# VH-VL binders against StAR-related lipid transfer protein 4 (Stard4): the designs that were tried, part 31

Target 1, 199 residues: StAR-related lipid transfer protein 4 (Stard4), of Mus musculus (Mouse) (q99jv5)
Amino acid sequence: ASISTKLQNTLIQYHSIKEDEWRVAKKVKDVTVWRKPSEEFNGYLYKAQGVMDDVVNNVIDHIRPGPWRLDWDRLMTSLDVLEHFEENCCVMRYTTAGQLLNIISPREFVDFSYTVGYEEGLLSCGVSVEWSETRPEFVRGYNHPCGWFCVPLKDSPSQSLLTGYIQTDLRGMIPQSAVDTAMASTLANFYSDLRKGLR
Below, E stands for the ipSAE of ESMFold2; O stands for the ipSAE of OpenDDE; V2 stands for 0.75 times the mean of E and O plus 0.25 times the DockQ between their complexes.

## First folded at step 20 (VH-VL; framework fv_nezutatug)

Design y4 (from x2 with heavy chain I105V; at its last look DockQ between E and O 0.94; V2 from the best seeds 0.88)
Fold by OpenDDE, look of step 20:
Structure y4 (fold): chain C 199 residues (1-199), chain A 122 residues (1-122), chain B 107 residues (1-107)
Amino acid sequence: as target 1 above (199 residues)
Amino acid sequence: QVQLQESGPGLVKPSQTLSLTCTVSGYSISSGYYWGWIRQHPGKGLEWIGSIYHSGNTYYNPSLKSLVTISADTSKNQFSLKLSSVTAADTAVYYCAREVDEYDVEGYMDVWGQGTTVTVSS
Amino acid sequence: DIQMTQSPSSVSASVGDRVTITCRASQDIYSYLAWYQQKPGKAPEPLIYAASTLQSGVPSRFSGSGSGTDFTLTISSLQPEDFATYYCQQSWYTPYTFGQGTKLEIK
């Protein structure tokens, strides 16, 4: 309960960051990705935003831990729920495929995940937690507080505004330029893939 | 071998709608990739018009967005371009192309049609 | 939009020559840069993608290099069939944008 509350508040703070603090990192296929230096680690906090042609509940159901994420997200290769606390709260483990011709080897993440109502929409947020079990075939990454805000468009309730805040420490020995490329591309492709999955 | 072929009228009157179709052979558009339209004004460079995914997701050049509609017909393995309210500035060779959608390698056109000339004239 | 500026706009060379064409992006596009060759009356054909990866079937005399904002296409030994117009294209941003082209002519 304390983790979920803190996580939610942190994401709300990120969502309140002024526009002039962000710098465009990528803009492609009706999604914009911004970044700013993270206060959590030696890297960037990313902001991504795009309109989805679907209602909030369906969008979030595709994003949150569940059976649908693996169907459309090309980067995610596995997803397991390790602990289930309540309907909208769990610990999940997921893996990602290698990127940039395997300059970035596959990663594993163990995240606390929490989904809660936010205004007329939903917030699905998460943060990495310690997990003792290791698999040598994966490098363990770490997600600092991350989340997805999804709210209906005022003039079009059948559409949703999806805004993400992501700050991932991929860890390992990766050139910064590779990290920068991968993070921006990942977020842009996230939207493109999600749009494919929703149709 | 993947092949793309443009078809449509080569002459369009001003203020009318330009309509072109691209027929894809040797590959199903439902199997992946984006499918794009690019044009080249006489003696000029190349301009990306827009692209479509077979599920219906479309992305347009903002300079043309209000006038452009791209659609796909998976049953015919075709995708189409409509450009409304054409002017002399829309006279060009129009190409359809396959847009690569592989993770980390995306957005370039690996297969092109031969192009079709469209002239806007009274 | 991202402006792609090629240099030179035209170049005259002889068979056997080493030819270098440059492309500059107005912003960092990392390695999302492709090169095309277009012959008169024909459609563009891809030569290089991801800045330096040779398209299948393209002769090894073609090579690409660069990252960020500055890119280079090199033909190590010009062949008769290489006289054409060359274009660069960025795919990091939409709208995708092309360079103005470089016409490679016979000297």
Scores: ipSAE 0.921, ipTM 0.955, lowest interface PAE 0.5, mean pLDDT 96
Fold by ESMFold2, look of step 20:
Structure y4 (fold): chain C 199 residues (1-199), chain A 122 residues (1-122), chain B 107 residues (1-107)
Amino acid sequence: as target 1 above (199 residues)
Amino acid sequence: QVQLQESGPGLVKPSQTLSLTCTVSGYSISSGYYWGWIRQHPGKGLEWIGSIYHSGNTYYNPSLKSLVTISADTSKNQFSLKLSSVTAADTAVYYCAREVDEYDVEGYMDVWGQGTTVTVSS
Amino acid sequence: DIQMTQSPSSVSASVGDRVTITCRASQDIYSYLAWYQQKPGKAPEPLIYAASTLQSGVPSRFSGSGSGTDFTLTISSLQPEDFATYYCQQSWYTPYTFGQGTKLEIK
């Protein structure tokens, strides 16, 4: 229970980081991706932001663990709920496709997931947990505290502002330039894929 | 063999709306990809105007966003461009193109139309 | 917007020559670079995507290299049909932007 509170507080802290601490990493198809050095590991904390043409509840229902995620997310290849605690929290295992012609081979993650109210919207956040079972076809990655804030747009109540914070340690032996490419492009493609899935 | 063909008026008066249609054959626009418009000014380089996904998601060059509308008609396998308030600066060859939408390699144009010359003159 | 600068603007060469064209981005675009060939009176045609991957059906005398901000297109042994204008294009940022072109002429 206290893990949920620490996770939520960490994401709220990221959401308050001053804009001049961020550097633009990618800007494509009405999505901006920024990054700054992570305090959690030797890598980057990524921030992404863009407008979604849907209401908060539907946007977050397509992101959180649930029946819709695999329908739209081209990177995610499987999703299993390993432990269910409440309607709004679980432990899940998911896998990702290879990227950059398998310079980054398929990964698996085992994450605690927690969804909670935030202002007039929602926060869906997560962090990797220890899980002893591994599979040889995947490299086990690790997500440091991550999450998606979704709030209604003030002047357009049918639209939402979606802001994400991602810190993924892909593990394994990957050139840094490939990591940097994959992290920024994954966030941009997340938005474009989600927009297709919502229509 | 995917083919794209532009159609529309070759001459448009200043302040009017330029309207072009791209007809796609050999591929259904509802099957994927983005569908884009690019123009080439006389003796100059290429300029991306915008792209559309068949479900209606559209993205525009910010310098043109208030003047441009791109739309798709999946029943006719067509997509179109409207550019309002044209000036002589909009005189160019206009191309429609298929924009690749594949993870890690997206954003280049793998099939182009023949191009149509549009002149803006009073 | 990302500026794409090609060098040289024009090249005069003979059949059989090796030709190298460069493209420089104003910011890091990683490997999100494509090359196109345009013959007079024709639409551009794709040659290379992802900086170094040949489009299907493109002759192996064409090759691309580079990442980040500096990219090259090389034609190892020039053929008569290769005299054209060549454009690079980045797709890491929107608006997508093109180089100003490099015209390859017969000497």
Scores: ipSAE 0.801, ipTM 0.909, lowest interface PAE 0.9, mean pLDDT 92
ESMFold2 (binder alone), look of step 20: mean pLDDT 92; pTM 0.946

Design y5 (from x2 with light chain D28E; at its last read DockQ between E and O 0.91; V2 from the best seeds 0.90)
Fold by OpenDDE, fold request of step 22:
Structure y5 (fold): chain C 199 residues (1-199), chain A 122 residues (1-122), chain B 107 residues (1-107)
Amino acid sequence: as target 1 above (199 residues)
Amino acid sequence: QVQLQESGPGLVKPSQTLSLTCTVSGYSISSGYYWGWIRQHPGKGLEWIGSIYHSGNTYYNPSLKSLVTISADTSKNQFSLKLSSVTAADTAVYYCAREVDEYDIEGYMDVWGQGTTVTVSS
Amino acid sequence: DIQMTQSPSSVSASVGDRVTITCRASQEIYSYLAWYQQKPGKAPEPLIYAASTLQSGVPSRFSGSGSGTDFTLTISSLQPEDFATYYCQQSWYTPYTFGQGTKLEIK
């Protein structure tokens, strides 16, 4: 409960960051990715935004831990719910494929995940937690407070505005340029892949 | 071998709608990739018009967005371009192409049609 | 939009020559850069993608290098069939944009 409350409040604060604090990192296929220095680690906080041609509930169902994420997300290679608390609260473990010709080897994340109502939409947020079990084939990454806001468009309730705040420490020995490339690309492709999955 | 072939009228009057179709052979458009249109005005460089994923997701060049419609027909293994309210500036060779959709290398065109010339004239 | 500027706009060379063409992006595009070859009356054909990866079937005399904003296409030993116009294209941003082209002519 304390984690979820803090996480929600943190994401709401991110969502209130003024536009002039963000710098465009990537803009492709009707998605914009911004970044600013993170206050959580020596890296960037990313903001991504794009319109989805589907209702909020279905969009979030495809994003949150569940049976849908692996169907469309090409980067995610596995997803397991390790602990379940309430209906919209769990600890999940997921893995990602290697990137940039394996300059970035496969990663593993163990995240607390929480989904809650936000205005007329939903907020699905998460943060990495410590987990003792390790697998040598994966480098353990770390997600600082992150999440996805999804709200219906005012003039088109069948469409949703999806805004993400992501600050991932990939860890390992990765050139910064590779990290920058991978993060921006991952977020852009997230939207493109999700759009494919929702059709 | 994957092949793309453009088809449509070579002459269009000003203010009318340009319509082209790209027929894909040797590969199903429903198997992946984006499918794009690029044009080349006489003596000029290349301009990306837009791309479509077979599920219907379209992305357009903002400079042409209000005038362009790209559609796909998986049953015919075709995708089409419509450009409304054409002017002399729309006279060009129009190419359809397969746009790579793979992490880290997305967005370049690995297979092109031979191109079709469209002239806008009264 | 991202501006892609090629240099030179035209170059004359002889068979066997080493030829270098450059492409500059107005903003950082990392390695999302492709090179195409276009012969008169024909469609462009891909040569290089991801800045430095040779397209399948393309002769090894072609190579690409660079990252960020500055990129280079090199033909180590020019062959008669290489006289054509070459274009770079960025794919980090939409709209995708091309360079203005470099015409490689026989000296």
Scores: ipSAE 0.941, ipTM 0.963, lowest interface PAE 0.5, mean pLDDT 96
Fold by ESMFold2, fold request of step 22:
Structure y5 (fold): chain C 199 residues (1-199), chain A 122 residues (1-122), chain B 107 residues (1-107)
Amino acid sequence: as target 1 above (199 residues)
Amino acid sequence: QVQLQESGPGLVKPSQTLSLTCTVSGYSISSGYYWGWIRQHPGKGLEWIGSIYHSGNTYYNPSLKSLVTISADTSKNQFSLKLSSVTAADTAVYYCAREVDEYDIEGYMDVWGQGTTVTVSS
Amino acid sequence: DIQMTQSPSSVSASVGDRVTITCRASQEIYSYLAWYQQKPGKAPEPLIYAASTLQSGVPSRFSGSGSGTDFTLTISSLQPEDFATYYCQQSWYTPYTFGQGTKLEIK
């Protein structure tokens, strides 16, 4: 309960960071990705933003833990709900494919997930939690507070503005240039893959 | 094996709409990839116009966005380009191309059409 | 838009020579760089993607290197069929942008 409130407030704080604190990392296919140094770990907090041609509820339903996520997300290779707390929150374990010709080997994450209303839309956020069971085929990564804000687009309510904040410690021994490449490109590809999944 | 072939009028009058079609053989456009248009102006380099995914997701060069429409017809295995309000500056060789949509290497053109010359002249 | 600057604009070389041409991006593009060869009257053809990976069917005398903003295309032993114009292209940003080209002439 307290965790969900702290997580939500942290994401709202990120959503208020002034534009001049961000540096553009990638801009491709109608998505902009920015970054700034993380306060949570030695790495970056990424922001991504782009328009989705669907309403908020459907966009967030495809992002939050659920049956549709694996249908469109080419990076995510598995998703298991480990604990249910309420309809809008759970602990989930997911895995990701290798990237950059396996310079980044497959990862797994165990995250608390929480979805809540935000203004005229929704916020779906998460953070990794401790989970002792590991599997040797994966490197256990860690997501610091992260999430997706989705609100109706001002001029066209049938469209949504999707803004994400992502700060992932991939762990392991990865060249920094590979981390930088993978983080920005994964966020851009998230949008393009989601757009395909919504059509 | 995969072949792309442009077709359409070679001469277009100023202010009219340029319309080109790319016919794809040896691969179904509904099976993946983005499908794009690139043009090459006389004496200048190459310019990406835009790309489409078969489900309709389309991305354009911002310099042309208000004038360009790219569409796909999966039943004919074709995709097309319309460029409105053309001027002499739109005279170019127009290529269709297959754009790779694969993590870590996305965005290069691995198959090109033969190209079609479009001249905009009164 | 990301500027892609090639150097030199043209180069004359003899069969058997080693030729190097460069491409510089105005911003960080990591390894999202491709090279194309265009012979007169023909469409561009892919040579290299991901900065250094040869497209299938491309002779091993071609190689690519670099990351970040500085990239090179090398032909280790020039052949007569290598007379062409060479273009680099970045795909980290849209619009995708191409270099202005490097014309390779056989002496």
Scores: ipSAE 0.868, ipTM 0.929, lowest interface PAE 0.6, mean pLDDT 92
ESMFold2, look of step 20: ipSAE 0.837; ipTM 0.918
ESMFold2 (binder alone), look of step 20: mean pLDDT 92; pTM 0.944
OpenDDE, look of step 20: ipSAE 0.923; ipTM 0.956
ESMFold2, fold request of step 22: ipSAE 0.851, 0.859; ipTM 0.923, 0.927
ESMFold2 (binder alone), fold request of step 22: mean pLDDT 92, 92, 92; pTM 0.943, 0.944, 0.944
OpenDDE, fold request of step 22: ipSAE 0.940, 0.940; ipTM 0.963, 0.963
ESMFold2, last read: ipSAE 0.866, 0.867, 0.850; ipTM 0.928, 0.929, 0.923
ESMFold2 (binder alone), last read: mean pLDDT 92, 91, 91; pTM 0.945, 0.941, 0.944
OpenDDE, last read: ipSAE 0.940, 0.940, 0.940; ipTM 0.963, 0.963, 0.963

## First folded at step 21 (VH-VL; framework fv_nezutatug)

Design z1 (from y3 with light chain A50G; at its last look DockQ between E and O 0.87; V2 from the best seeds 0.79)
Fold by OpenDDE, look of step 21:
Structure z1 (fold): chain C 199 residues (1-199), chain A 122 residues (1-122), chain B 107 residues (1-107)
Amino acid sequence: as target 1 above (199 residues)
Amino acid sequence: QVQLQESGPGLVKPSQTLSLTCTVSGYSISSGYYWGWIRQHPGKGLEWIGSIYHSGNTYYNPSLKSLVTISADTSKNQFSLKLSSVTAADTAVYYCAREVDEYDIEGYMDVWGQGTTVTVSS
Amino acid sequence: DIQMTQSPSSVSASVGDRVTITCRASQDIYSYLAWYQQKPGKAPEPLIYGASTLQSGVPSRFSGSGSGTDFTLTISSLQPEDFATYYCQQSWHTPYTFGQGTKLEIK
């Protein structure tokens, strides 16, 4: 409960950051990705935004831990729920495929995941937690507070505005330029893949 | 072997709509990739017009967005370009191409059609 | 839009020569850069993608390098079939944009 509350508040704060504090990192296929220096680690906080042609509940159901995420997200190679708490709260472990022609090797994440109502939509957020079990074939990454806001468009109820805040420490020895490229590209492709998956 | 072939009228009158179709063989457009249109005006470089995914998701060059419609017909393994209200500036060789849709290397065209010349003239 | 500027616009060379073509982006495009070869009356053909990865079937005399804003296409030993126009293309931002081209002519 303490984690979820703090996490929610943190994401709300990110969502309140003024536009002029962000710098455009990538614009492609109706998605814009911004970044700013993170206050959580020596890296960037990324903001991504795009319009989805679906209702909030369906969009978030495809994003949150569940049976659908693996079907469309090409970056995610596995997803396991390690602990389940309340209906919208769990600890999940997931793995990612290699990126940038394997300059970035596959990563493993263990995240606390929490989904809650936000305004007329939903917030699905998460943060990495300590987990003792490790697998040598994966580098353990760390997600600082991150999440996805999804709200219906005022003029089009069948569409939703999806806004993500991501600040991932991939860890390992990776050139910063590779990290920057990967993060921006990943976020853009996330939207593209999700749009494909919602069809 | 994947092949793309453009088809359509080579002559269009000003203010009319340019309509082209690209027929894909050797690969199903429903299997993936984006499918794009690029044109080359005489004496000029290449200009990306737009791309479509087989699901119907389209992305256009903002400079042409208001005038361009790209569609796909998966049953025929084709995708099409419509450009309305054409002018002499739209005279060009039009290419259809397959746009790579993979992490890390997305956005370049790995297979091209032979191109079709479209002349806008009264 | 991202502007792509190639240099030179034209270059004359002889068979066996080492040829270098450069492409500059108006902003950081990381490694999202492709090179194409176009012969008269033909469609462009991909040579390199991801700034430095050789397209399948392309001779090894072609190579690409660079990242960020400055990129280079190199032909180590020019062959007769290499005389053509070359284009760079960025795929970092839509709309995708091409360089103005570099015409490689016989000296």
Scores: ipSAE 0.724, ipTM 0.907, lowest interface PAE 0.8, mean pLDDT 94
Fold by ESMFold2, look of step 21:
Structure z1 (fold): chain C 199 residues (1-199), chain A 122 residues (1-122), chain B 107 residues (1-107)
Amino acid sequence: as target 1 above (199 residues)
Amino acid sequence: QVQLQESGPGLVKPSQTLSLTCTVSGYSISSGYYWGWIRQHPGKGLEWIGSIYHSGNTYYNPSLKSLVTISADTSKNQFSLKLSSVTAADTAVYYCAREVDEYDIEGYMDVWGQGTTVTVSS
Amino acid sequence: DIQMTQSPSSVSASVGDRVTITCRASQDIYSYLAWYQQKPGKAPEPLIYGASTLQSGVPSRFSGSGSGTDFTLTISSLQPEDFATYYCQQSWHTPYTFGQGTKLEIK
């Protein structure tokens, strides 16, 4: 639909942002996380990049809504598909654990999810949508356009390059230093946890 | 309760491969954590060499990456360090350690081995 | 790489003294800082993690403070067993890096 096309085009725009616009936020365990001010909200657009020792399809199958996400992602505590449109798109609701000794309390997100081809690989992207059902256990957060590009490495066909663009409004009253710490560390831990899950 | 013990040769000739093993008791290395190697050069200077997760995910100090291999053997509850093409600059006390793998405090070494002295001399 | 600079490089003190050791990171590491104590001939032992949290079994006379780039280890009333070398270590970036050490000697 038109939401999927707009979302895809937005992610491709992010993927073309010049290198000098990014500042390094964290570099750990073969992952680099950068950030720049977001145009969507008063916060940051984060970029993360690292090599995965698996082929594109398996990497993306572990990220997109599906049976394996909860096996490896220590931050994600639940995932439900609320509406299924086609094989490659849905509305999903997921929850996250508390962070920084619950300075960031558990969150929930309701996102449109869309997976599509990109070059010799895949793009799995999403954006939060309006959803009236709320639960008192969670703070409802908001994901502005976000996604994961995964393409094969040219010289290493069993490996993939995974690049993510994330801009999450955690909502609530959280100290900015806690937000900055949590966003960068969560992205780095995403890669290390995913690597464990692929093995 | 948890104990780490390094073993391997104390004297290695230049250009050879240094090979060390860390034996873990009181905890299964397949139960979590990262497992790391740190060396301490004469005079001062602690240097992180690298860390491994039991499934094989391994991370190295970039300054050593082309020379170092860390591996794990869960059946023996051991992990190992190989450092190729050694020089006198690799003379140090080598420690194995358990690296915490928890949000907010990861990368901290909560248990250390006793250390083993390795001298590289022609 | 994130450089960690400790000061002073050595300090002489008497039993009962208050001792302060500082550690400075070359860039923001938030609270990803640990302190270790090392006695001659022994491995480093953890004292503090997360900049300010005492490791289990560490006496309450030890305390850590700071965030960002500037950190402090304090011993409020020095005891004979506290004479050792102290190291800070950051874990915000790999390679993990250590300060050059601060040797605490008996006066």
Scores: ipSAE 0.814, ipTM 0.909, lowest interface PAE 0.8, mean pLDDT 92
ESMFold2 (binder alone), look of step 21: mean pLDDT 92; pTM 0.945

Design z2 (from y3 with light chain D28E; at its last look DockQ between E and O 0.86; V2 from the best seeds 0.84)
Fold by OpenDDE, look of step 21:
Structure z2 (fold): chain C 199 residues (1-199), chain A 122 residues (1-122), chain B 107 residues (1-107)
Amino acid sequence: as target 1 above (199 residues)
Amino acid sequence: QVQLQESGPGLVKPSQTLSLTCTVSGYSISSGYYWGWIRQHPGKGLEWIGSIYHSGNTYYNPSLKSLVTISADTSKNQFSLKLSSVTAADTAVYYCAREVDEYDIEGYMDVWGQGTTVTVSS
Amino acid sequence: DIQMTQSPSSVSASVGDRVTITCRASQEIYSYLAWYQQKPGKAPEPLIYAASTLQSGVPSRFSGSGSGTDFTLTISSLQPEDFATYYCQQSWHTPYTFGQGTKLEIK
């Protein structure tokens, strides 16, 4: 409960950051990715935004831990729920494929995941937690408070505005330029893949 | 071997709609990739017009968005380009191409059609 | 839009020469850069993608390098069939944009 509350508040704060504090990192296929220096680690906080041609509940169901995420997200190679608490609250472990022609090796994440109502939509957010079990074939990454806001469009209730905040420490020895490229590209592809998955 | 072939009228009158079709062979457009249109005006460089995914998701060059429609017919393994209200500035060789859709290397065209010349003239 | 500027616009060279063509992006595009070869009356053909990866079937005398804003296409030893126009293309932002081209002519 303490984690979920803090996480929610943190994401709401990110969502309140003024536009002029963000710098465009990538703009492709109807998605825009911005970044600003993170206050959580020596890296960037990314903001991504795009319109989805589907209702909020369906969009979030495809994003949140569940049976659908692996079907469309090409970056995610596995997803396991390690612990389940109350509804919409769990600890999940997932792995990612290599990136940038394997300059970035596959990563493993263990995240607390929480989905809650936000305005007329939903907020699905997460943060990495400590987990003792390790797998040597993966580098353990760390997600600082991250999340996805999804709200219906005012002029079109059948569409949703999806806004993400991501600040991931990939860890390992990776050039910063590679990290920057990977994060921006990943977020753009996330939207593209999700759009494909919602069809 | 993947092959793309453009087809359509080579002459279009001003203010009319240019319509082209690209037929894909050796690969199903439903299997993946984006499918794009690029044109080359005489004596000029290449201009990306737009791309489509087989699901129907389209992305256009903002400079042409209001005038361009790209569609796909998976049953025929074709995708099409419509450009409305054409002018002499739209005279060009039009290419259809397969746009790579993979992490890290997306956005370049790995297979091209031979191109078809479209002249806008009264 | 991202502007791609190639240099030179034209270059004359002889068979066996080392030829270098450069492409500059108006902003950071990391490694999202492709090179194409176009012969008269033909469609462009991909040579390099991801700035430095050789397209399958392309001779090894072609190579790409660079990252960020500055990129280079190199032909180590020019062959007769290499006389053509070369284009760079960025795929970091839409709309995708091409350089104005570099015409490689026989000296």
Scores: ipSAE 0.842, ipTM 0.934, lowest interface PAE 0.6, mean pLDDT 95
Fold by ESMFold2, look of step 21:
Structure z2 (fold): chain C 199 residues (1-199), chain A 122 residues (1-122), chain B 107 residues (1-107)
Amino acid sequence: as target 1 above (199 residues)
Amino acid sequence: QVQLQESGPGLVKPSQTLSLTCTVSGYSISSGYYWGWIRQHPGKGLEWIGSIYHSGNTYYNPSLKSLVTISADTSKNQFSLKLSSVTAADTAVYYCAREVDEYDIEGYMDVWGQGTTVTVSS
Amino acid sequence: DIQMTQSPSSVSASVGDRVTITCRASQEIYSYLAWYQQKPGKAPEPLIYAASTLQSGVPSRFSGSGSGTDFTLTISSLQPEDFATYYCQQSWHTPYTFGQGTKLEIK
């Protein structure tokens, strides 16, 4: 309960960061990705934003832990719910494919996930938690507080605005340029893949 | 062997709508990729106009967004370009192309049509 | 928009020569760069993607290098069919943008 409140408050704080603190990292196919130095680790906090041609509940249902995620997300290779706490929160373990000709080898993450109302929409957020079991085929990464805000568009009720905040420590020894490429491009591809999955 | 072929008028009057169609053979446009339009101005370079995924997701060059519509007809294996309110600046060779949609390499055009010359003149 | 600037605008060369063409992006594009060849009266054809990967069927005399903002296309031993105009294109941002072209002519 306390972890969920802190996580939610942290993401609301990120959502209040002034526009002039962000620098554009990538802008492609109606998605803008920005970044700023992270306060959590030696890396970046990424922000992404784009319009989805669907209502908030369906957009978030495709993002939160659930049956749809592996259908559309080309990067995610597995997803398991390890513990259920309530309908809106769980601990999940997921894995990602190798990237950039395996310069970034497959990763695994164990995250607390929490979904809650935000204005006239939803916030689905998460943070990695300690989990002692490891598997040799994966590098254990760490997600600092992250999440997706999704609200209806004012003048287009069949559409929603999706804003993400992502702060991933991929761990291991990865060239910084590979990290920078992977973080920005996977966020942009997230939107493109999700748009295909919603249609 | 994938082939793309543009068709449409070679001469269009100012203020009219330019309409072009790209017919794809050897590959079903409903099987993947983005499908795009690029034009080449006389004495100037290449300009990306926009791209479409077969399900209808479209993306446009912001400089043309209010004037351009790209659409797909999967039953005919075709996609089309409409450019409204044309001026002499829209005189160009127009190409259709297949845009790669793969991690790490997305956004390049791996197959091009032959091109069709469009002149905007009174 | 990301501007792509090619150098030189034209080059005159002989069969057998080594030719180098450069392309500079106005900002970081990592390796999201492609090269195209356009022969007179024909459409552009892909040569290289991801800065350095040859398209299937492209002769090994073509090579690409670079990342970030500075990229190079090299033809190691020029052949008669290589006289054409060459364009670079970035795909890190939309709109996708092309260099102004480099015309490779027979000396």
Scores: ipSAE 0.827, ipTM 0.913, lowest interface PAE 0.7, mean pLDDT 92
ESMFold2 (binder alone), look of step 21: mean pLDDT 91; pTM 0.943

